# Ledger of designs, part 18: VHH binders against ATP-dependent (S)-NAD(P)H-hydrate dehydratase

Target 1, 310 residues: ATP-dependent (S)-NAD(P)H-hydrate dehydratase, of Phaeodactylum tricornutum (b7fxe8)
Amino acid sequence: MKTWNDGKTIAIERCVLPLDASLHKGSSGRVGVLGGSARYTGAPYYAAMASLQAGADLAFVFCAQEATLPIKSYSPELMVAPVYSASDFDPVRLVDDMVNEIGDMLPKLHCLVVGPGLGRCPLVMKAVARVLELARSQQLHLVLDADALYMMSLPVYRSSLKGYDRLVLTPNVVEYQRLFPKSEDNNGESMEDASDEELAAATIVRKGAEDRIIVDQRQVMSCGEEGGLKRSGGIGDVLAGTLGTFTSWHAILLDREAVSTEDLPLSCWTACCAVKRATKRAFDDKRRAMTAPDVLHHLGQALDEMTRED

## First folded at step 5 (VHH)

Design a30 (from g7 with E108R S110Y M111F V113Y; framework vhh_7n9e_1)
Fold by ESMFold2-Fast, scan of step 5:
Structure a30 (fold): chain B 310 residues (1-310), chain A 124 residues (1-124)
Amino acid sequence: as target 1 above (310 residues)
Amino acid sequence: DVQLVESGGGLVQAGGSLRLSCAASGFTFSRYSMYWGRQAPGKGREWVSGISSSGSYIYYASSVKGRFTISRDNAKNTLYLQMNNLKPEDTALYYCARDEYPLWYSDRGYFDYWGQGTQVTVSS
């Protein structure tokens, strides 16, 4: 499966939440985005807005206190929650408070997207690792992107999600090599035993000109939709958020016993097709001037066209 | 079974102080935002104060700001409201409530459970 036309019939049946009059607010997906540091406020905004534009009902952003006002200024539609502060001087308190604040919301989410704009503060990563364990214990779908992928490349965090099949990782080629470093490592350094088996149950979306859907080191699908001739900053964040919506829909359909966990890769493939089509529309409109907000603007239209009309 | 039990109410003169407690059981208290609300005779329920699961984020109604202090002890599964400089207008049934959503999600909680309340009467 390379283009939307190759798989659209089964994807619409198994991955797209039906539009019906019985749906209530929140029934079409509740996506959390855990990221946003003082230095990186755009990434969680793009991810959260992408989830709404793709069709989720509610988007929550869990971020640094210092990121809260900038993100709220970008859109009043986002529910923005400060979960830690750079002014916290007690390491134990910072970790516990962050875990508990995010933990309040985990039962209300259908998917948690982790990583856009997160940064690499060791205490924040420790708190995030505990949140991932809590999410797993509640069978919450997880999408890990950006700095969360960096965390999963670290031996200390890698094993915590072993065997978790409601997990999506979104590496580019460089991040993929870091996550799955075989005997030949990228920098000539000897690797500690970072077992590829630890992430074997995850669905991997390896980003590129052709997005590859990989399970247990094997490519099971690819998205070869044309995405235009320019890559812009933030499009990866748009993909992470769009995956948040499609994984939320997968969670809802699983609860309805309408699909199986084995349909998660198809859901990821569908999200990739949507983002590529939105990017193509945005590029055709703006050409060299295309930016991530332009892709966001076209995401809903692309999905409507994909699911309703040829 | 989820249970919230308030205590500490009573009769007090204007300018006095009371400390209310809410004992929580049947759920993981440390995972939920908690609120204190009140209902005066013949009036609807009014939110007084809210506190996030960790205690890091706190809200007060303007009518009690500077006089009341909300706090929690997650190790003891207990929510507190310290009420100082009480006024006759503070006379009400005070109840604690578990918020279905975190404090930062909305200015008004979506309560899934609340206690039966404890009566506070402030003499003029």
Scores: ipSAE 0.000, ipTM 0.213, lowest interface PAE 15.5, mean pLDDT 83

Design a31 (from g7 with S106G E108S S110A M111F V113I; framework vhh_7n9e_1)
Fold by ESMFold2-Fast, scan of step 5:
Structure a31 (fold): chain B 310 residues (1-310), chain A 124 residues (1-124)
Amino acid sequence: as target 1 above (310 residues)
Amino acid sequence: DVQLVESGGGLVQAGGSLRLSCAASGFTFSRYSMYWGRQAPGKGREWVSGISSSGSYIYYASSVKGRFTISRDNAKNTLYLQMNNLKPEDTALYYCARDEYPLWYGDSGAFDIWGQGTQVTVSS
């Protein structure tokens, strides 16, 4: 499967939530985004807004108190919850307070996207690790991007998600090498027999000119859709949020017994196709001037075109 | 040696039924996605149906959907294709294949081992 046309029939059947007048209000996906430090407010905004533009009903952002007002100012559609203070927190209470604030919301989510703009504060990462354990205990789908991928490269956090098959990781080439240092031979090629037990059950979206979908260190499909020539970090956040919607739809379809856990990689591939098609539309429109908001603007139209019957 | 052996083909009248079997040996069958494909004389290969290693994910080509049923028995290392309401257009050599990449459903190049095939002929 290289392009949307190669796999669209199966993907529409298995990965796209049916849309009609009989669907319950609020049932088309509820996505949480855990990120947004005081310094990095754009990344969680792009991820949360991408999930809405892709078709989720609700997007919640869990962030630093200092990030809350900037993020709320970007869009009134986002529900933003401060879960810690970046500049004025009690280190002894931070972990417990943050876990309790987020924990109350986890049962209301279909997917939690973790990492966009999160930063690398050790106490915040310790709180996030406990949130990931709690999410796993509730069988909540997880998408880990950016600083959450950094966390998973650390031995102390890696083991908590061992065997978890409702987990999506979105590394670029450099982040992939940090997550799987033993998977590369001397020429940089992926090694089939160098599996990592702790992350073997996860679906890996290895970002690039061609996005590669990897399970147990084996490429199972790829997205070769033409994007634009311009790259930015904000487009990676758009992908994380789009994955949040498609993993939410996978969670809903699993609950309805309409699909299996083996369909998660196909859902990720579909999200990659949507973002690449949106990026191409935005690049054709803006060329060198293209930014992440332009991709967001085209995401809904790209997905609508992809999923309509002809 | 890795081997796939198809059986159950034959001559049948339009509207009839056949059940094909594929016996797998030389590998851990329960770990691979399996496919049924077919090729009519003078035409390219067409993928008919696919089934995941666990049996949970199933794919059908639009030309056979509602008429054919794929299934597997991992304890017996056997893949099945139940064909109902057969049409003259279903006449082809049917073969099973092992998928090198479990999630490439329907792609005619996405396998490393296939069988010799079993001939199905549907008369009008």
Scores: ipSAE 0.000, ipTM 0.132, lowest interface PAE 19.5, mean pLDDT 81

Design a32 (from g7 with S106E D107P E108S S110Y; framework vhh_7n9e_1)
Fold by ESMFold2-Fast, scan of step 5:
Structure a32 (fold): chain B 310 residues (1-310), chain A 124 residues (1-124)
Amino acid sequence: as target 1 above (310 residues)
Amino acid sequence: DVQLVESGGGLVQAGGSLRLSCAASGFTFSRYSMYWGRQAPGKGREWVSGISSSGSYIYYASSVKGRFTISRDNAKNTLYLQMNNLKPEDTALYYCARDEYPLWYEPSGYMDVWGQGTQVTVSS
């Protein structure tokens, strides 16, 4: 169990991008969110807006054609791109066109968040798997949440990210068990699965009352910040987007040679602290009426409080 | 050495057609989104059409949608604009531009390289 005060000095030094008046637009993080089906437009919106509220300059959403107008209507700040249509029945065209559309953007991103509202269409998952391979080839930071975690539970997709250390997965306890069915989490016992090689290099954020940061089946840190007594839907999407910003900042700081790849778990822990503190502020404001938009609204204020020293 | 050179403009009667070309050199053309813009005498600049680096995502201004077709040949480093059913209101200097960011709904405004333009005049 750690609180923000226990680790804030090193986290501010290694995980928080300094405010710099000389930076142009896009310099403080460019986050892509790949998700959003016709049925699930809220999740990619919460993730994309969370990345902006946490301090990223630009947020891009890659989604179904049917999801584009609803998502754009939620905020004019989002750059929304249709990358497939649910009405397109040509499987080769759907997969190739989707990969090409997203591929055009990958070199401009610092992080790609995949999964919020994505759905489980087999052709869409096939296209997403090719995008993940392309992102890996370009050393792009990846945050996999929701339906992307489901993809990683499937052997056919899991092996493509073997050894990739710029990868963050955000499972809850149930999703974690599906990713690591040979692993048994016993409270107070170290988790170890010697048979899992595919995800050994990834940073895993296992969500719960305490968020646990796990690398190679071993817990390396935890976030025990108080998040309030209500856990509403959509907060996981807010966390995924906030991770998008902190992983983008890690990518920028790596490029500046200011940090190492080994600092990625600390960046994830910092994002967890920010979301928990935002949730606490939202809960104090709204109590039983708290919803994910309230957490989103408090995210920037929580981060300012965390990083600003009087 | 980064350069964009437009060609194909000219005088045409209303209802006629023209095809514009933009030859790119000095950079990896296949990695950039490209745009066609225009400026009429006494009017501001307006974006006409845009195309992503792969050619899959395309934008058209409402004033030209259904009449103009943008395309690209990455092997030849060339951008095209096929202009059909031309109107006197289409009279303008047409220029191509390179975009730092991919195409979404409209040009991002982050163009860093521009051509000098080719004149299109449509008589009534």
Scores: ipSAE 0.000, ipTM 0.203, lowest interface PAE 14.9, mean pLDDT 83

Design a33 (framework vhh_7n9e_1)
Fold by ESMFold2-Fast, scan of step 5:
Structure a33 (fold): chain B 310 residues (1-310), chain A 123 residues (1-123)
Amino acid sequence: as target 1 above (310 residues)
Amino acid sequence: DVQLVESGGGLVQAGGSLRLSCAASGFTFSRYSMYWGRQAPGKGREWVSGISSSGSYIYYASSVKGRFTISRDNAKNTLYLQMNNLKPEDTALYYCARDEYPLWYDSSEYDYWGQGTQVTVSS
């Protein structure tokens, strides 16, 4: 399947949460976004807003205290929780405090998106690694993007998610090579076994002109939907958030016993089609002036068009 | 295999300075966050400072902030700790570690901590 029209019948059946008259707020997906350092507030905002625009009911942002006010200023629709301070913390206590704060919320989420604007603070990454282990123990769907992909290139973080089949990674081509290094660019330790085994159960969305859905080093699907001719910062964050919604819907449908874990790649493909279609609409509207907020503006309409019967 | 070799310790008078080095081998140093820790005589291990793989994120324990500076040279596979205005309370065995080890656990149990380098600050 290359385009939405090629796979829309099965994707609507298996990946799109039906609209019901009795839906309460939170029933159509609760997405957490773990990211947002003092300097990188736009990325978690784009991811969280994308999840809402794609059809999730609730979006929670877990970020640095210093990021909280800027993110809240972008939209009052987001629930923003500071989970550490970048300027005033006890390094020994930071990990435990951050894990406890986020951990209390994990049972209330259908998906946790990790990485947009996260940064690479070693102490924050230690806390995030503990959160990922806790999320796995609770069978929570995970979408790892940006700096969370950097974490997955490190053996200790990567091995903790071995065999986890509710895991989505969203590398571009450069990040993909870092996750699966060749012999000439190894990480000083053999990562060949890791690339063949540790992430074999994960669904990988390799971003590009054509988004490729990969499981166990095999391309199982691709999204060849035409986007725009312009690439802009933040569109990767929009994809991560949109994946948050579709993985949340997958979690809800799994709980209803309506689908299997094997449907997760199709859910990811559907999210890719939605973002490409939203990007094409935004590009047609704004051309060279297109930015991530324009893609956000068109996301809901693109999804409505994709899922509506004529 | 991973090897970390600390050096640069010694005896120094209060108010003095020392620069510690950690030579890394057996892994791609530029891909790992690195840490300095210390253990005072008869005390448990204490985290001192950490630096991300790129050097963009740097953190210090409150006890050393403003006096110590962590840095790295990825081309030389070497981690540094510049220690200024040393105090008798800084007397400890100093050791480095890479980011496979959680900071909230006793790092003395981790194999990648080297032999350490002794820093003694006299009154």
Scores: ipSAE 0.000, ipTM 0.222, lowest interface PAE 14.2, mean pLDDT 82

Design a34 (from g7 with R98A S106T D107E E108S G109S S110E M111Y V113Y; framework vhh_7n9e_1)
Fold by ESMFold2-Fast, scan of step 5:
Structure a34 (fold): chain B 310 residues (1-310), chain A 124 residues (1-124)
Amino acid sequence: as target 1 above (310 residues)
Amino acid sequence: DVQLVESGGGLVQAGGSLRLSCAASGFTFSRYSMYWGRQAPGKGREWVSGISSSGSYIYYASSVKGRFTISRDNAKNTLYLQMNNLKPEDTALYYCAADEYPLWYTESSEYDYWGQGTQVTVSS
């Protein structure tokens, strides 16, 4: 399965939430994005907006207080929650306060995307690790990107998600080497041969010119859809947010007993196809001038055309 | 505190070579992606090359690909740029930069740390 046409029939049936007039606001997916440090506000914005453009009903951003106003200024559609302050925090209380603030919202989410713009403050990472444990205890789908992947490279955090099968990791090639250092030692051998017991239950989306969907140390699918000829900053964040929507839909469909946990890789593959098609459209429109907002603009239309039978 | 100190610039004739070095201190060098950027008089900053924390992944701007080689020595906390077949258009102040984010994540010129730069002047 390389192109959307190879798998679209089964993917539409099992991964795409139908448009239905009987659905309430929030029934088509509620995505949280945990990220956004004082310096990095664009990444969580792109992820959250991508989730909405892909078809989720609601997007929540959990970020630094200092990031709150910039993110909210980018779009009034986003629900932005400050969960710590970089300039006015109590080091003794920061972890507990942040965990409690985010924890109150977890039951309202179908998926939590973690990492875009998060940064690597040790106390913030400690709080995030506790949030991941709470999310797991509630069987909440998780998409880990960017700095959350860095956390998973650390033994103290990695083991907490052992055996969790509602987990999606979105490494690029560099991040994959960090998660699986043994693969780097192979001097260009296939990275799909790497094994890791702690992350064996996760679905891995290894980003590249061709996105590879890896489960239990083997490639099960790939997305070879033609994207644009330009790679712009923020497109990885767009993919993380789009995965947030498709994993939310997987959570909803699981709850309805319409699909199995084994369909999560197909949901990830579908998200990759959507982002590649949106990127191709944006590139055709803007060529060399293409940026992440252009991909966002084309995401909804790309997904609409992917799911229509006309 | 963080410090990036560039060296190795100078005046060179077209077709010549220079090797730039960047000495890093105040952060865990082996954890950071490293970059060379440049700024010609009257122009904005542009990135020239990037190298991942491990050294396994390298990118070049199309204008320098095949002529410049980026490398790093994590044991010495040092970044290098070997510049061959220099052109007058390569005349610029060359900066090294460090970024906590992976190489593919920030394809923009927003980096965590910047050096002061070293001047490279290529004569006709």
Scores: ipSAE 0.000, ipTM 0.128, lowest interface PAE 18.3, mean pLDDT 82

Design a35 (from g7 with S53Y S56G I58T P102K; framework vhh_7n9e_1)
Fold by ESMFold2-Fast, scan of step 5:
Structure a35 (fold): chain B 310 residues (1-310), chain A 124 residues (1-124)
Amino acid sequence: as target 1 above (310 residues)
Amino acid sequence: DVQLVESGGGLVQAGGSLRLSCAASGFTFSRYSMYWGRQAPGKGREWVSGISYSGGYTYYASSVKGRFTISRDNAKNTLYLQMNNLKPEDTALYYCARDEYKLWYSDEGSMDVWGQGTQVTVSS
């Protein structure tokens, strides 16, 4: 499968939650986004809004106190919860308080997207690692992007997700090489600085001109949909959020015993097709002026066209 | 043989300064986050400062922030705590600890190797 037309029949059957007017708010996906530092408020906003535009009912943002008001100002539809403060935190209490605050919400989520705008504060990463372990214990779907991928390049954090098959990682080529590092010493011997066995069960979405879906370091499918000639800031965040919705739908369908865990790569491929088609529509509309909000605006229309089979 | 040995404690007057050292041996010091904690007689342990493996990130408890400075010399396998403007309430046994996860954090559950401590007494 390279384009949406190649796999749309099976993807609609197995990855797309049917539109049902009788569904209550929250039944079509509840996505959490853990990110948003004082410096990076746009990224979690784009991810959370993308999840809503893709068809999730509810989006929650867990972020720095300093990021809370800016993110709430971008959209009143987002449920924003401050979980730490960058300016006046007690590091002994910060980790436990942050884990407890997020942990109370995990049972209400279908997917947690981690990383957009997160930053690399060591204490925040320590708290995030505990949240990831808690999410795994509850069998919650996880999408790791941006700074969460940096965390997965560290053996101490990577091993906690060993064998977890409800895990999606969204590296670009450079980030992918850091996740699966192999280097040659001066004697020509191949060496591994971090074990790649921990992430063998994860679904990897390696971003590029073609998005490659990889499991156990083998490409299982690719999305070759034409996106557009421009890459703008924030489109990666839009993909992370769209993956949040499609992994939420996978969780819902898995609970209904309608699909298996092996269908997660297909769900990721479908999300990639949706974002590429939305990007193409936005580029055709705005050309050189295209930005991430334009992609967001076209995401719902792209998905409607993709899933309308009459 | 993994070992942490603190030194530099002593008796000092209120308002004075002391510099503590922690000598590490038996492991690759530059790959671990390190911490300073303290315990006064009859009181529980209190974490006062931490530093990442590279020295790029530091932590300070509210009680010592602005008065204490943590630093490290990875070439010498040594951790330091510069203590300024000392108060009688700073009187305690000061000890260093290694973070099991190689990240800076003052949670007792992440500490796996502890020193024996060096006594700091601040007179009124």
Scores: ipSAE 0.000, ipTM 0.127, lowest interface PAE 19.1, mean pLDDT 82

Design a36 (from g7 with S33A S53T I58T L103F; framework vhh_7n9e_1)
Fold by ESMFold2-Fast, scan of step 5:
Structure a36 (fold): chain B 310 residues (1-310), chain A 124 residues (1-124)
Amino acid sequence: as target 1 above (310 residues)
Amino acid sequence: DVQLVESGGGLVQAGGSLRLSCAASGFTFSRYAMYWGRQAPGKGREWVSGISTSGSYTYYASSVKGRFTISRDNAKNTLYLQMNNLKPEDTALYYCARDEYPFWYSDEGSMDVWGQGTQVTVSS
């Protein structure tokens, strides 16, 4: 599958949650975003807002205390919770408090997106690793982007997610090289092959001009939808949040026994198509002036067009 | 079965103190933000205080700030409200409640379990 028209019939059937007026708020997806340090407040905002624009009912941001007011000021629709302080260096307090605050919400989420704006503080990464272990134990869908991908490049954290098939990783080319150095070897191994045993069960979305969906060392599909000609900061975060919504819908459909775990790559492909189509619409509207908020504002209309024929 | 049971209410004179307890059962108490609300006869509910899952963050209504202290003991599945310098206006039925959402964004619609309440009467 390369374009939305190639797979839209099956994707609508298996990846798009039907509208139902009888469902209560939160029934169409509850997405958590774990990220946002004092220096990087835009990334978790873009991810959380993208999940809402794509059709999730609720978006929760777990971030640094110092990031809370800036993120809340960007949009009042977001539920923003401080879970650590950027200046807190007490290892007993920081790790345990962060894990406890986030752990409370895990049973109430359909997906947790981890990494946008997270940073690389060792104590924060230690807390995040414990959160990932808790999420796995509860069968919670995970989308790992940005600094969470850096964590997965470290052997100490990589092994904790071995065999987890409700896991999505979203590397760009550079991040993919760090996760799978052998794929860049001059022996001729393809960058499209994920050959790491620890991450063999994961769905990998390798971002680029064409997004590639890789499972168990092989490319299973790609998204070749035409995007805009301009690259803008934050579009990767919009994709992470959109994946949050589609993986939440996959979790809901799994619970209804309507789909299988093997449909997760198709859900990821659908999210890629939505973001590429939103980017194309935003670029057609704004041309060289296009920024991530423009893509965000076109996401709902792009998804509506994708899922209805008349 | 999920249950919240309040205790510790009673009659006290203005300027006095009371300590309320809320015993939780049937769920993993340490995973939920908890709140104290109150309702006087003929009035709607007023949120008095709230506490995060770990106890690291608290909320107080302006009417009680500096006089009331909320705390929790996750090992004992118990929520507390220490009420000092009580005023006649504090007279109400006090309820504890469990929140479905993170501490920072609770509203009446996010509360999914409520206790039956314990009466506090302040004379003077």
Scores: ipSAE 0.000, ipTM 0.285, lowest interface PAE 13.3, mean pLDDT 84

Design a37 (from g7 with S53G I58T Y101W P102T; framework vhh_7n9e_1)
Fold by ESMFold2-Fast, scan of step 5:
Parts: structure tokens; C-alpha cells; sequence
Structure a37 (fold): chain B 310 residues (1-310), chain A 124 residues (1-124)
């Protein structure tokens, strides 16, 4: 499947949560975003807003205390919580404090997106690793992007998610090579005999001109939708957030016994098609002036076009 | 059998202090953010202070910041509000509430268990 028209019938049936008059607040997806260091407040904002624009009805951001006010100022629709302070954390207690603050929210979420703007502080990564283990124990869908992908390249963190099939990773070409140095060369040629068992159960969204959906080191789908000609900062964060919504819908549909875990790659492919179509619409509207907020603005329109019946 | 019971209210002169307590039962107290709210006659409800489940984070309304201190003892399932330098405008029914969400996401609709309240009257 290369374009939305190739797979839209099955994708609408299996990946898109129906609009239903019986739905109440929180029923259409509750997405958490764990990221946002003092230096990087835009990335978690783009991810959280993308989840709302894609159709989730609640978005939560867990971030550094220093990131809290800037992120709250970007949108009143976002629910923002500090889970550590970069300038005033107790190194001995940081891990337990962060886990306690986020842990109370994990049962309320359908998906946790981790990594946008997170940074690479070793103590913060240790705390995040424990949050990921807790999320796994609760069967919570996870989308790992940006600095969380760096964590998964480290053996100590990667092994904790071995066999987890509700896990989505969103590497670009460089990040993919760090995660799987033995499986692909610079041209993207797969080495079929090279395997990494720790991430074999995960769905990999390898970003590029064509987004590749990979499971157990094999490409199962690709999204060849035409995007814009401009590469703007933040579009990767928009994809991470959109994946948050589609993985939340997958979690809801799994709970209703309407789909299987094997449908997660199709949900990821659908999210890729939505973001590429939103990017095309934004580029057609703004041309060289296109930025990530323009893609956000077109995301809902793109999804409405994709899912409507005539 | 989830309940919250407030105590410690009473009549106090302006500039005085009171310590309110809220005894929680029937749930795992340490997993919930807790709030102190108040309502004066003829006025709407005001959330004056909140504390996260771990106790690591606190919130204070501007009207009480610097005068009130919220704390909790998770081993005793008890929430506290230390009220210093009380003003006549602090006169209200004070109640504690359990937050369904975390400290930073709460609104009135997220409070799922409320106490009956304890009356605080501050005279001039």
C-alpha cells in the first residue's frame, strides 16, 4: 500500500474511531506526552496539539517545571504538569518523584508519547525508563520519538521493552541506523538475516520521503503520499502526536474487541497518510512559508477528507 | 466506603492561625492529588490549595499564597492546611476534595469525592 486510496477501506474500518453521539469527554482518546526540557518546549507542544487536531479529546504534557509556563502559554487546551525541575531536583529522589507524579495518570491514558523535547540528562532518562516499564505493566500503548529513540539505542533501556507489541518507534534514517546498525546500510537495504530480538515485537515507523512501516525488520507497508517540498522543524513532532491519537484509537478498539494487536501497523500507516496529506495541504496554502503550525492547522481537514463517505 | 472528614475550624481573630485536617478513608490516599477549597456566603467556590499524591508539588491561589501551607501525611491518610495571618475575608466553609486527575489537570469536574466541610470564621 503506497497511498491512502490503496488501503483506505480497511483502514477506516479498523483504525478510525467512529464518531458516536454516546461519546463523553475522554472517550475519543486520552494522549499523554512525556517530554519538554527547559530548552525544548516547542516539540512537546506540537506533539500534544497534533493529537488533539487528529481527533483525541484530551492531551496531557508531562515536562520539566521550567517548560511548564511556556507550554501552557501556547494553548489553553493542553493539560500541562511539571514532573521534575532542572534547576531544583534532588538527584537521589528524582526517579521516584517523577514516577509517582506520572504513575497516577498512566491508568487514565490510552497512549503515552515519549521523547519530544525530552533531552538526554542521565537521571531524567533513568526516571523515564521506569515510567516506560510501569506503562508496559499496564498494557499502555507507547510511541517513542526523538530522545526516547536514543534511550532505546542503549542496551540497558532497550531490553526493558523486549517483546512489547504495543510499542511504536518513529526513527528517521540516522536514528534507525543507531537502533539497528546491523540491519540496514545507508541506502535502506534490509539485511534479512540480521535480527534484534529486543525490538522485534515493536512497530517501526521509519520516516522519510516514503514512510516505511517495519515489523521484525521487515517492511510490511509504506506511505508514499505526496507531502510538501519544504522540510520544516516540528513535522516529526506532529507525526508523533498523530500516532498518539491513532494508537489511542487502536487501544480503544482493542478493548472493544473490534481489532487485534496485528492492526497496530495499519494504524501507524494511517497516521503517516494523514500527516503527509496535511503537509501537502499546508504546502499548497503557504508554499515556502510553511511551518509546523500550518501542518497542525490542516491536520483535521485532511482527516475529515480521508474518512468521509460520499 | 470512600470518605473525607474535615476538622480544625472555628472562630479566630484577624492575624490568628488555624490548622485544618482532613482524614481520608476507603482508598489508597497516596495515589491521589488532594485539594482544599472554600466557599463564603454569597460567593462562588475557590480552590485555595492543592498537593500531589507524593507531596512533591503544591498549588496555592494568589489570595492565600505566603499565608497558607498545605501538607500531607500519607502514612496517616491525612491532609493538612496550616492557615497563618488570617483575614476577615478568609471566613468560609473549608472542604477537602480528592482529585481524579493529577494536581495540574484538575478542574471542578475532576473532583470525585468531597468532604462536608469545616467552618472558619475570622473576626476583626
Amino acid sequence: as target 1 above (310 residues)
Amino acid sequence: DVQLVESGGGLVQAGGSLRLSCAASGFTFSRYSMYWGRQAPGKGREWVSGISGSGSYTYYASSVKGRFTISRDNAKNTLYLQMNNLKPEDTALYYCARDEWTLWYSDEGSMDVWGQGTQVTVSS
Scores: ipSAE 0.005, ipTM 0.316, lowest interface PAE 11.6, mean pLDDT 83

